# Designs tried in a protein design chat: VH-VL binders against q9m4b5. Part 25

Target 1, 129 residues: q9m4b5
Amino acid sequence: MQQQGSKSGSEMEVTWEDQQNINIFSRLNNRVHDLDDDIKSAKEKCENLEDAGNELILADEEMVRFQIGEVFAHVPRDDVETKIEEMKEATCKSLEKLEQEKESIVTQMAALKKVLYAKFKDSINLEED
Short names: E, the ipSAE of ESMFold2; O, the ipSAE of OpenDDE; V2, 0.75 times the mean of E and O plus 0.25 times the DockQ between their complexes.

## First folded at step 22 (VH-VL; framework fv_tislelizumab)

Design v3 (at its last look DockQ between E and O 0.46; V2 from the best seeds 0.00; counts 0 for: pae E 2.7 > 2)
Fold by OpenDDE, look of step 22:
Structure v3 (fold): chain C 129 residues (1-129), chain A 119 residues (1-119), chain B 107 residues (1-107)
Amino acid sequence: as target 1 above (129 residues)
Amino acid sequence: QVQLQESGPGLVKPSETLSLTCTVSGGSISDYYWHWIRQPPGKGLEWIGVIYYSGSTKYNPSLKSRVTISKDTSKNQVSLKLSSVTAADTAVYYCAREGHPSGYLFDYWGQGTTVTVSS
Amino acid sequence: DIVMTQSPDSLAVSLGERATINCKSSQSVSNYVAWYQQKPGQPPKLLINWASFRERGVPDRFSGSGYGTDFTLTISSLQAEDVAVYYCQQYNRYPYTFGQGTKLEIK
């Protein structure tokens, strides 16, 4: 996000507050990107756990092969199911929290954007390519 | 006034896990990001990691495999765990606050806690 | 990782004189640079944020400038209480990284 000082004749004096808002906006934008990556990862994990759970439900075996660390063990299906469900719940909750944080940041960014565009109009570009 | 206080064992044996706690008073840990930074004796500062408001964490790649940062909102505490410690992990450990959404970086620091890794 | 390199490593300045500390990043960090003052036995104290924004309560003799890769902390008139180690830091990208520090002493 480039602060292009408008060369147009009415040199709108950038105030300290303006610069701070720009800085905050930029930082929030970076955080959104970080969160996007985290969200993507968490979503994938959640989906994988869901799939694993579904497959386990379809399994008719009482004992299933389950990876514990670096070792595969035969574990009762019910125990594995419980474990997967716990993992899924934790992961999906984490995902939800990430999404909530992103939403909050985006909302704040929108407010800042409104203020900054109101003042600087075309002299500032806060849009991502 | 917001105050941060680091606490934990001053001595840790090699290969053990270092556990530290940052207790925050005068304000909630909610709506803030929390960082851990360390400083070896007579050396500069090293960023360890951060925990977001959501609980998401980012770690220094140099420590990623050994570091865990968590928080307990009910206790208003942030925790650091560093596993498999060596003498190189001897340092003063600081917790620091990052404002959210204000973006104020490290506006508050703890006084730091000294951790020595020794047999 | 982004490397922050301070110069000089140590600086001796007479009281009332200007002290200048430079910090260079290995890649552009925009204006996401902070400066800290650290005295013995104390945690770092934030002086400057966003390269040029003085933190509340920081004397006006402290100023920061720069954008991209080159940054400067200036103390316009050195005071006795300014003796400390100063650090620059980037927070544009994880991991956050600090300069190696500059020891400022009175000449």
Scores: ipSAE 0.608, ipTM 0.853, lowest interface PAE 0.7, mean pLDDT 92
Fold by ESMFold2, look of step 22:
Structure v3 (fold): chain C 129 residues (1-129), chain A 119 residues (1-119), chain B 107 residues (1-107)
Amino acid sequence: as target 1 above (129 residues)
Amino acid sequence: QVQLQESGPGLVKPSETLSLTCTVSGGSISDYYWHWIRQPPGKGLEWIGVIYYSGSTKYNPSLKSRVTISKDTSKNQVSLKLSSVTAADTAVYYCAREGHPSGYLFDYWGQGTTVTVSS
Amino acid sequence: DIVMTQSPDSLAVSLGERATINCKSSQSVSNYVAWYQQKPGQPPKLLINWASFRERGVPDRFSGSGYGTDFTLTISSLQAEDVAVYYCQQYNRYPYTFGQGTKLEIK
């Protein structure tokens, strides 16, 4: 929702609190889009770490070239395997937090939508696109 | 009445870690976003970062991952750690609340705590 | 980072006269702008949110306007207690950024 418009011939009083709720709804909607981008990035990182782990299993060598910052070093395979699993667990935890945050915001938006529709009925449209 | 109070050491040596705590009274930290903002002497305001409901965080890239923000719901506290400090980190540090739902910025501020970094 | 540039850096205005402070963002921030008042020894106090919406308890002489990149804080009739530094802040995207501040004085 970018701009509010009336779809009916009736007129409703808009209080300071009503305008605040409309502004909050718009802000939360934008935050959901930002979170969706963060969630997509975290999912891609998880996929890349899974791929790296699979490549390590197939390599079957005792020493593996591994990137540390901007430098490659030869590191024992078991140490790299442990590092990759630690990174996967951390990334999955981060992804869970992002999804929980999104659900909280969507729930808040739903509650605001009910309040605003209850008062304004067909005078507003809070639906996407 | 929600009140925020920052606490921590006033003097920190270069290269050490600055640790601050924001204690919240008159309300719960569980339902809000919590921010840290700092103000060097005689200068403007710089946003440090935020912690969300879930514990997710966002930080100012200018601090180069030296920042950790965390919360302890059982103590009703929000914490800031800033590692590898230099004289440039000398400032008044504020905690602030982003109002609920996350659309009020920043409706409550702490009184601020002064941190000086010097040899 | 979105840069918020305030003008002027300092301003002296007679009691009862109009004070105007401008804030320009380096890119569009829609209406996601807040204005704060900071008096010596105190934390900032929120005056205006969403570019134009006064916080509760803020006197009617304070008003805000703007959308996109150009924003204005106006004090329609300056009072002695309005002496402070004023900051604009964008919250359209991280990192949140503040203007450099405008020092407002009487006379």
Scores: ipSAE 0.411, ipTM 0.771, lowest interface PAE 2.7, mean pLDDT 86
ESMFold2 (binder alone), look of step 22: mean pLDDT 91; pTM 0.925

## First folded at step 23 (VH-VL; framework fv_tislelizumab)

Design w1 (at its last look DockQ between E and O 0.08; V2 from the best seeds 0.00; counts 0 for: pae O 9.2 > 2, placed apart)
Fold by OpenDDE, look of step 23:
Structure w1 (fold): chain C 129 residues (1-129), chain A 119 residues (1-119), chain B 107 residues (1-107)
Amino acid sequence: as target 1 above (129 residues)
Amino acid sequence: QVQLQESGPGLVKPSETLSLTCTVSGFSISDYYVHWIRQPPGKGLEWIGVIYYSGSTKYNPSLKSRVTISKDTSKNQVSLKLSSVTAADTAVYYCAREGHPSGYLFDYWGQGTTVTVSS
Amino acid sequence: DIVMTQSPDSLAVSLGERATINCKSSQSVSNYVAWYQQKPGQPPKLLINWASFRERGVPDRFSGSGYGTDFTLTISSLQAEDVAVYYCQQYNSYPYTFGQGTKLEIK
């Protein structure tokens, strides 16, 4: 995000409200980047858990090797399956929340862009390369 | 055309469970969050809760876990249950959407349904 | 819970004059504030979102401002159809909360 001087030689007056909107936009933009990382991570985890669950379903073994901290234990397959499902549910719910937040922020940013571009036109750049 | 419509019994006895349904048309509840808000006669607005895409919910703590919001995606309906009702639960009940991807909060409301709690 | 307090509770303004309604939050809600207009027998109608963004179809005479804890809805030139109860709302944090409402009448 960059502010450029007016080509007309007259500096456009930046009001307090304008500055606040710009600041908010900047903060929201930073948050979106953080959310992108978190969403990516959550998606990966969710997918991995889903795959793990599917693999267990296909397994014929009643006892499976499960890692608890730094210890490997033989645990009933059904117990592991239950645990994976719980983890998957929690992770996927978390993902949903993250996506919700991102969408909300993006919407806000879009609204802010409209306001800011309406006033500042080419004197402001809110686009990311 | 976007439309939300609340339906349910207009009269509920004390201690019973209030059940309402929000029927949505013109959009999918899978693409929007749906909120419940109520308004006692002659009073202001109170937020009840919301249901997300996955079915996750948030509720107003003031309702002390008496509220359950659920949805049926096949019917494009959202349900509200309020247990152990009292006269204080008499109100007009609204459902409203929170838009995605537009994200506008409560851009569309139902017309509301009046619920009276009385013996 | 975040408390939203509107002022005044009621307001009488002459046609063509400016109407101003204030809303104060008990803690900062950033710009997560909406304003609604409600007429008798109708659901609330969204006017302003994110404190200052006018909803589509809302007349230009309506404007919102504020950030943090202090917010204002302004009607630059009151029209007869503007008679209603107005509510502010925060959606910064759950539970969402509304102001107590301001009844706007014609003087």
Scores: ipSAE 0.012, ipTM 0.612, lowest interface PAE 9.2, mean pLDDT 88
Fold by ESMFold2, look of step 23:
Structure w1 (fold): chain C 129 residues (1-129), chain A 119 residues (1-119), chain B 107 residues (1-107)
Amino acid sequence: as target 1 above (129 residues)
Amino acid sequence: QVQLQESGPGLVKPSETLSLTCTVSGFSISDYYVHWIRQPPGKGLEWIGVIYYSGSTKYNPSLKSRVTISKDTSKNQVSLKLSSVTAADTAVYYCAREGHPSGYLFDYWGQGTTVTVSS
Amino acid sequence: DIVMTQSPDSLAVSLGERATINCKSSQSVSNYVAWYQQKPGQPPKLLINWASFRERGVPDRFSGSGYGTDFTLTISSLQAEDVAVYYCQQYNSYPYTFGQGTKLEIK
């Protein structure tokens, strides 16, 4: 992750705008990392719900145990199928929104990267290690 | 000229849902994040949450089960709903702009709207 | 949650003198700190971003410094119009959190 994005050659003057653009880039990069964590969590939840749904399709029982908070309740299989599908739809919709958000942020970072590299050349490193 | 203005009922009964609208002019909510912040009488500021470009949200964990932030891009409006209110929810409610892409946080605030929760 | 602790809670300073307000975070927030001025009946006004960058139009008597956990707002020569409550805020991590405020008065 970028920790500092500003260094200047001997012939370059760093303007107030340049300093702000470097700070903005650093903040957007941190936001991408936060979004990546959220996306990873949402992907795991969506995969787990997919797996649960597949296991339910193969079940022979008409009544199944379903966890409600700290308690298991015996619930009709159709009700569990409905709840799993509702949860999966909500999670996948949330995941789509998070991915759209990341794409917007990455696009803004690319524009800043172009401007900063054009001015400062190899005096800065805006890439992850 | 950038302006944000909160609106909604000033008095809400306990256990009901508080509903506020932030109307924005001078910028598009498609280009900037909008946050909600509240300030109880004589107290400090509490961040409620933010809505992203995509409509994805982040909420203060203390309020997460009761709060919904949404937006209507065609009306340039951001809405706040807080369910099951109590006297502790009495406050001035602000909407504020996160300066993005300019990077200034929170560079513009609404005037605030006072909400009193009373029977 | 990152706790932002301001000191002092209240400060009285003579006109033309230096006022100093401190803010300490419970964990590192890098330079992701903003300072706000709030006058009675008004919303907060952003003064300083990234710990030390004055917003455009803010008088140069206001300055900020700090990195990590310790932050300072300084008013080099207090004016009558500076009477307000001042808040620091971190935006390193959600939830964003504010200090409890420092009430600045003329002595």
Scores: ipSAE 0.480, ipTM 0.797, lowest interface PAE 2.2, mean pLDDT 86
ESMFold2 (binder alone), look of step 23: mean pLDDT 91; pTM 0.927

Design w2 (at its last fold request DockQ between E and O 0.44; V2 from the best seeds 0.00; counts 0 for: pae E 2.2 > 2)
Fold by OpenDDE, look of step 25:
Structure w2 (fold): chain C 129 residues (1-129), chain A 119 residues (1-119), chain B 107 residues (1-107)
Amino acid sequence: as target 1 above (129 residues)
Amino acid sequence: QVQLQESGPGLVKPSETLSLTCTVSGFSISDYYVHWIRQPPGKGLEWIGVIYYSGSTKYNPSLKSRVTISKDTSKNQVSLKLSSVTAADTAVYYCAREGYPSGYLFDYWGQGTTVTVSS
Amino acid sequence: DIVMTQSPDSLAVSLGERATINCKSSQSVSNYVAWYQQKPGQPPKLLINWASFRERGVPDRFSGSGYGTDFTLTISSLQAEDVAVYYCQQYNSWPYTFGQGTKLEIK
């Protein structure tokens, strides 16, 4: 993000509100990056849990090896399946919430961009490289 | 009016879990990030962590895996848990808000609650 | 972690005189710096955000400046009610970090 405040010539006065909007936009952009990392992580977890669940479904054993912390235990397959489904549901729900939060922030950023570009036009660049 | 209020036990024994609650009024915790900050006696400020709109959290690595922040939207409360406490965890604990469209960081703080870790 | 270092640790200034507190970050934090005032028995009060923007209700005598790694809080004319500990904070990167604080007293 670059601000070329040419205060000389057609001196577009940068107001306090303008500067605040720019600052907020930048902050929101950083937040989006944070959320992207979280979303990526959540997606991976969700997928892993899904894969684990699918593998269990294909298993014909009544007792399965399950890792609890650093210890492996033999646990009934049905119990593990239930646990994985619960974890998957929770994780995927969390992912959905993260995506919604990101969408909300992106929407807010778009609104700020509209306002800032309307005023500053080519004298400001809010695009991410 | 905007208000944050920390509550919890003033005394916690070593190795136990500190549990605090931040009760919020005048705004919804669904519309603001809520942070926890602490201040040991006579010392500076330490950021503990934050909880997002989505419920996602960020924690200070210095607290390792001892910290858990959660929220109850129905009660408009944010909770802090700190496990395996030591004397070093003795501090005034604050909750503070961050939000948009205000965009201001820590514009409102609770009054703080003192927690002493002692046998 | 980004280290915020304030200077000086303590400052005594006469009433009506200028007080200047500096804050340096271990790496660039752009303009993501806040300044707080804390009086005894009270939580910190946000004074300046984004390095130079006064919060609502903050007197004009308070000003912030800086970008990157060097930041300054200035009180143009010290008042009796300004006696407090002042903290800078960066919120450019996790974890958020504070300076060690500067105790401001009247000379």
Scores: ipSAE 0.750, ipTM 0.882, lowest interface PAE 0.7, mean pLDDT 93
Fold by ESMFold2, look of step 23:
Structure w2 (fold): chain C 129 residues (1-129), chain A 119 residues (1-119), chain B 107 residues (1-107)
Amino acid sequence: as target 1 above (129 residues)
Amino acid sequence: QVQLQESGPGLVKPSETLSLTCTVSGFSISDYYVHWIRQPPGKGLEWIGVIYYSGSTKYNPSLKSRVTISKDTSKNQVSLKLSSVTAADTAVYYCAREGYPSGYLFDYWGQGTTVTVSS
Amino acid sequence: DIVMTQSPDSLAVSLGERATINCKSSQSVSNYVAWYQQKPGQPPKLLINWASFRERGVPDRFSGSGYGTDFTLTISSLQAEDVAVYYCQQYNSWPYTFGQGTKLEIK
């Protein structure tokens, strides 16, 4: 067997660039998990706003209670309908962008995995010199 | 050669909106995240936020109600707007690049632009 | 917010001697810590990422270590050009946060 390396030495022949790619891949995986949490929250909010809008359409009252942040207020029904639609449009648009962002990160991870697979497996399977 | 450059007015009056632009060269903002960070005089660094590839943003919760980050890919520019400024917003403002593939922080910084909030 | 606390706030070290700067996070941040050097009138410069991964072009005398909550930046043989303020930064959780800085001077 051939002993290679002059700095600490590695039997796997891991270069500086390989270590960088491994670290980046690991970090991107964490980012996907963070995006998944944001996507889940946005989906739930979108669904809740859709449900609230549908329930309001069925109600027959001039003034309604509506939650604004941590406070409930009595507001005209028309104002509530407008507010819910605005919130729904913004949240659902944000959801689309978050899902698109996740797709971009997963694509970067796939490319890194391909590079790392090629380097690690090819280095092990190659004839030694 | 990778370069980031912040620009905008150096003096802003209280209650007004601070608007800054980060112009980049040597890379495309389609491929890299750009973050905003600020540093009050003689103090440490505060992360403001980032704009994602999709245009989605993530902001520091302490500033979220007042901050907007946007980008213009055709001009290779990232913009920062901070509304309702006070003396506490006086700082050097930096834009900084997150490396590509993303998740690698912060390999290039602009030189910074000083913003003073005063009447 | 995760608080990053550096110690000491300042230190003076003789040329050629070892300088040690500590950074402690209020919660575990795994190895998602970066170290920056900032000289007067300049932006921060990235030295170390992932707690211990030295950036290309950064001299071998700079090293980082730590995992979880306790992190260290070491300059093994201080040179005159190393006079600066040093910052640690976590990027494990939003918002990203920086330590308050450590001013390093020559004795």
Scores: ipSAE 0.564, ipTM 0.811, lowest interface PAE 1.8, mean pLDDT 86
ESMFold2 (binder alone), look of step 23: mean pLDDT 92; pTM 0.943
OpenDDE, look of step 23: ipSAE 0.563; ipTM 0.840
ESMFold2, look of step 25: ipSAE 0.523; ipTM 0.793
ESMFold2 (binder alone), look of step 25: mean pLDDT 92; pTM 0.945
ESMFold2, fold request of step 29: ipSAE 0.233, 0.495, 0.276; ipTM 0.731, 0.802, 0.734
ESMFold2 (binder alone), fold request of step 29: mean pLDDT 92, 92, 92; pTM 0.946, 0.944, 0.947
OpenDDE, fold request of step 29: ipSAE 0.674, 0.712, 0.728; ipTM 0.863, 0.871, 0.875

Design w3 (at its last fold request DockQ between E and O 0.39; V2 from the best seeds 0.00; counts 0 for: pae E 2.4 > 2)
Fold by OpenDDE, look of step 23:
Structure w3 (fold): chain C 129 residues (1-129), chain A 119 residues (1-119), chain B 107 residues (1-107)
Amino acid sequence: as target 1 above (129 residues)
Amino acid sequence: QVQLQESGPGLVKPSETLSLTCTVSGFSISDYYVHWIRQPPGKGLEWIGIIYYSGSTKYNPSLKSRVTISKDTSKNQVSLKLSSVTAADTAVYYCAREGYPSGYLFDYWGQGTTVTVSS
Amino acid sequence: DIVMTQSPDSLAVSLGERATINCKSSQSVSNYVAWYQQKPGQPPKLLINWASFRERGVPDRFSGSGYGTDFTLTISSLQAEDVAVYYCQQYNSYPYTFGQGTKLEIK
């Protein structure tokens, strides 16, 4: 973000409220970045669990090799399937919540942008590089 | 009126799990981030972790392996669990909020709850 | 972790005089610094946010300044009720970290 500008040959006055809005915007932007990382991680996990579930469905064995930490164990397929489904549901639900949070923050940021750009016009840049 | 209140056992034995609850009123934990901070007797403040709107959490690396923060939106409560406690975990534990639109960090704190780790 | 170092550890100032507390961060934290006042038996009270913004209800004798790595809390005219421990805190990055605190007393 950049703050530069003059209007009518003079620098535009930045009020306390303006600075607060800028600060809040910056803070929210940081949160979005945090959430992006979390969302990426959650998506990957969700996909992995889905893939695992699909592979398990294709398995014809009643007992499957399951990795627990660094140890492989033979576990009933149905038990593993149930566990994977539970994990997937939980993870995907978490992902949904993360996305909702991000959307909320982005909406808030948009509102702040509108206010700030209305005042500062081209003298402020709130766009990410 | 905004209020946070910590609750839980005042005494925990070594190696056990400390469990605390932050009960919130006057706002929704769905609209504010909630932090946990602790203060050992006569010492400074240590940030424990944060829980987001979504339930996502960030922890202090020094405690990450032992700490869990969760929330129950239906009860408007945030929970802290700290496992394998030692005497070093004796402290006053605070929950505090951070939120929008003010974005103010720790604008409201609980009164704190004292937790002593002792045999 | 970003280390916040306050100076001095303790400060005695006469009533009506200026009190100055410094805080240095080991890395740049932009303006993501807060100052707190803590009195015995109470939780910390937020005084200053974003390095220089007073919270509502905070007397105007309190002011914060700084950007990057060097920050200052100033009490222009010390009052008796200002006796407390003061903490700076950065929230630029996780984990959030606090200064070790400065005990402010009346001289």
Scores: ipSAE 0.812, ipTM 0.908, lowest interface PAE 0.6, mean pLDDT 93
Fold by ESMFold2, look of step 23:
Structure w3 (fold): chain C 129 residues (1-129), chain A 119 residues (1-119), chain B 107 residues (1-107)
Amino acid sequence: as target 1 above (129 residues)
Amino acid sequence: QVQLQESGPGLVKPSETLSLTCTVSGFSISDYYVHWIRQPPGKGLEWIGIIYYSGSTKYNPSLKSRVTISKDTSKNQVSLKLSSVTAADTAVYYCAREGYPSGYLFDYWGQGTTVTVSS
Amino acid sequence: DIVMTQSPDSLAVSLGERATINCKSSQSVSNYVAWYQQKPGQPPKLLINWASFRERGVPDRFSGSGYGTDFTLTISSLQAEDVAVYYCQQYNSYPYTFGQGTKLEIK
């Protein structure tokens, strides 16, 4: 059984190890797409927390309405400022780790591309376009 | 020889934190993803979460924010913490390896450790 | 969550005969399906990955097929050592999910 359809005919033999490498490449590509979604979500959260912090700096009120879990409460401005900064630091660190993970996976995919293209040339297409 | 071994207390009281350690030999956790999976008595398997190369984690939403997975690369260990446990968390807990480069699951499992949540 | 539904929940097959276990996903999972064998008191053992890719050291009598939503594990010429519970698992999307299991017995 092969995942790849016939493109240029059967000029190359596909071994068990070749099929494994093709399957791994496909899964890594799928994982990059999952990571991209997580990165987008983390970026939006980090930006929203940055915006909230900036708005709080400009506020003149000593007490503000702040969401705690699923409810709103009136909380001192200083406590909200501390909470936003804690959330921002955690979220932005998570974003950095997600970007590092993506870089690692893309590097692994590039290495597999070299091996597979060297063997199969134009008999295989590993590009998304 | 690849081995994974779960360890931790077998009995945990409700509302407390379950804490488990997966000790790995025959490979480095800097090169492989490790997952946690659990199996309630007489029931099927439930995926708990994964820890990536970078230390980033992904968790099953069904466990909400109660779960934390972390690793200690110098000790070749992955840990699981599950807070606020109830009887529903009684299960055999497994750590399992995702193959390298990542993309095939799960080629090696620990033997599992039984955790009972009881008053 | 993607639900993996196995059928049947239990089956009995004579030694040397063919056993067939089906697994259906609630959404397309491409070929990102694995099959596991679990014997009493043991962890699951990976048999098939990528829906049809037999792992190294797994006997040739185990085969898998399927793509998208419909998957099959086939055991030709059943052996006594094949008595176990079998699980399918998707890993296309988080959270990864398993079928409920199929108990295989000797008739």
Scores: ipSAE 0.493, ipTM 0.799, lowest interface PAE 2.2, mean pLDDT 87
ESMFold2 (binder alone), look of step 23: mean pLDDT 92; pTM 0.945
ESMFold2, look of step 24: ipSAE 0.452; ipTM 0.783
ESMFold2 (binder alone), look of step 24: mean pLDDT 91; pTM 0.926
OpenDDE, look of step 24: ipSAE 0.808; ipTM 0.907
ESMFold2, fold request of step 29: ipSAE 0.372, 0.332, 0.454; ipTM 0.756, 0.745, 0.763
ESMFold2 (binder alone), fold request of step 29: mean pLDDT 92, 92, 92; pTM 0.946, 0.946, 0.947
OpenDDE, fold request of step 29: ipSAE 0.765, 0.791, 0.773; ipTM 0.890, 0.897, 0.891

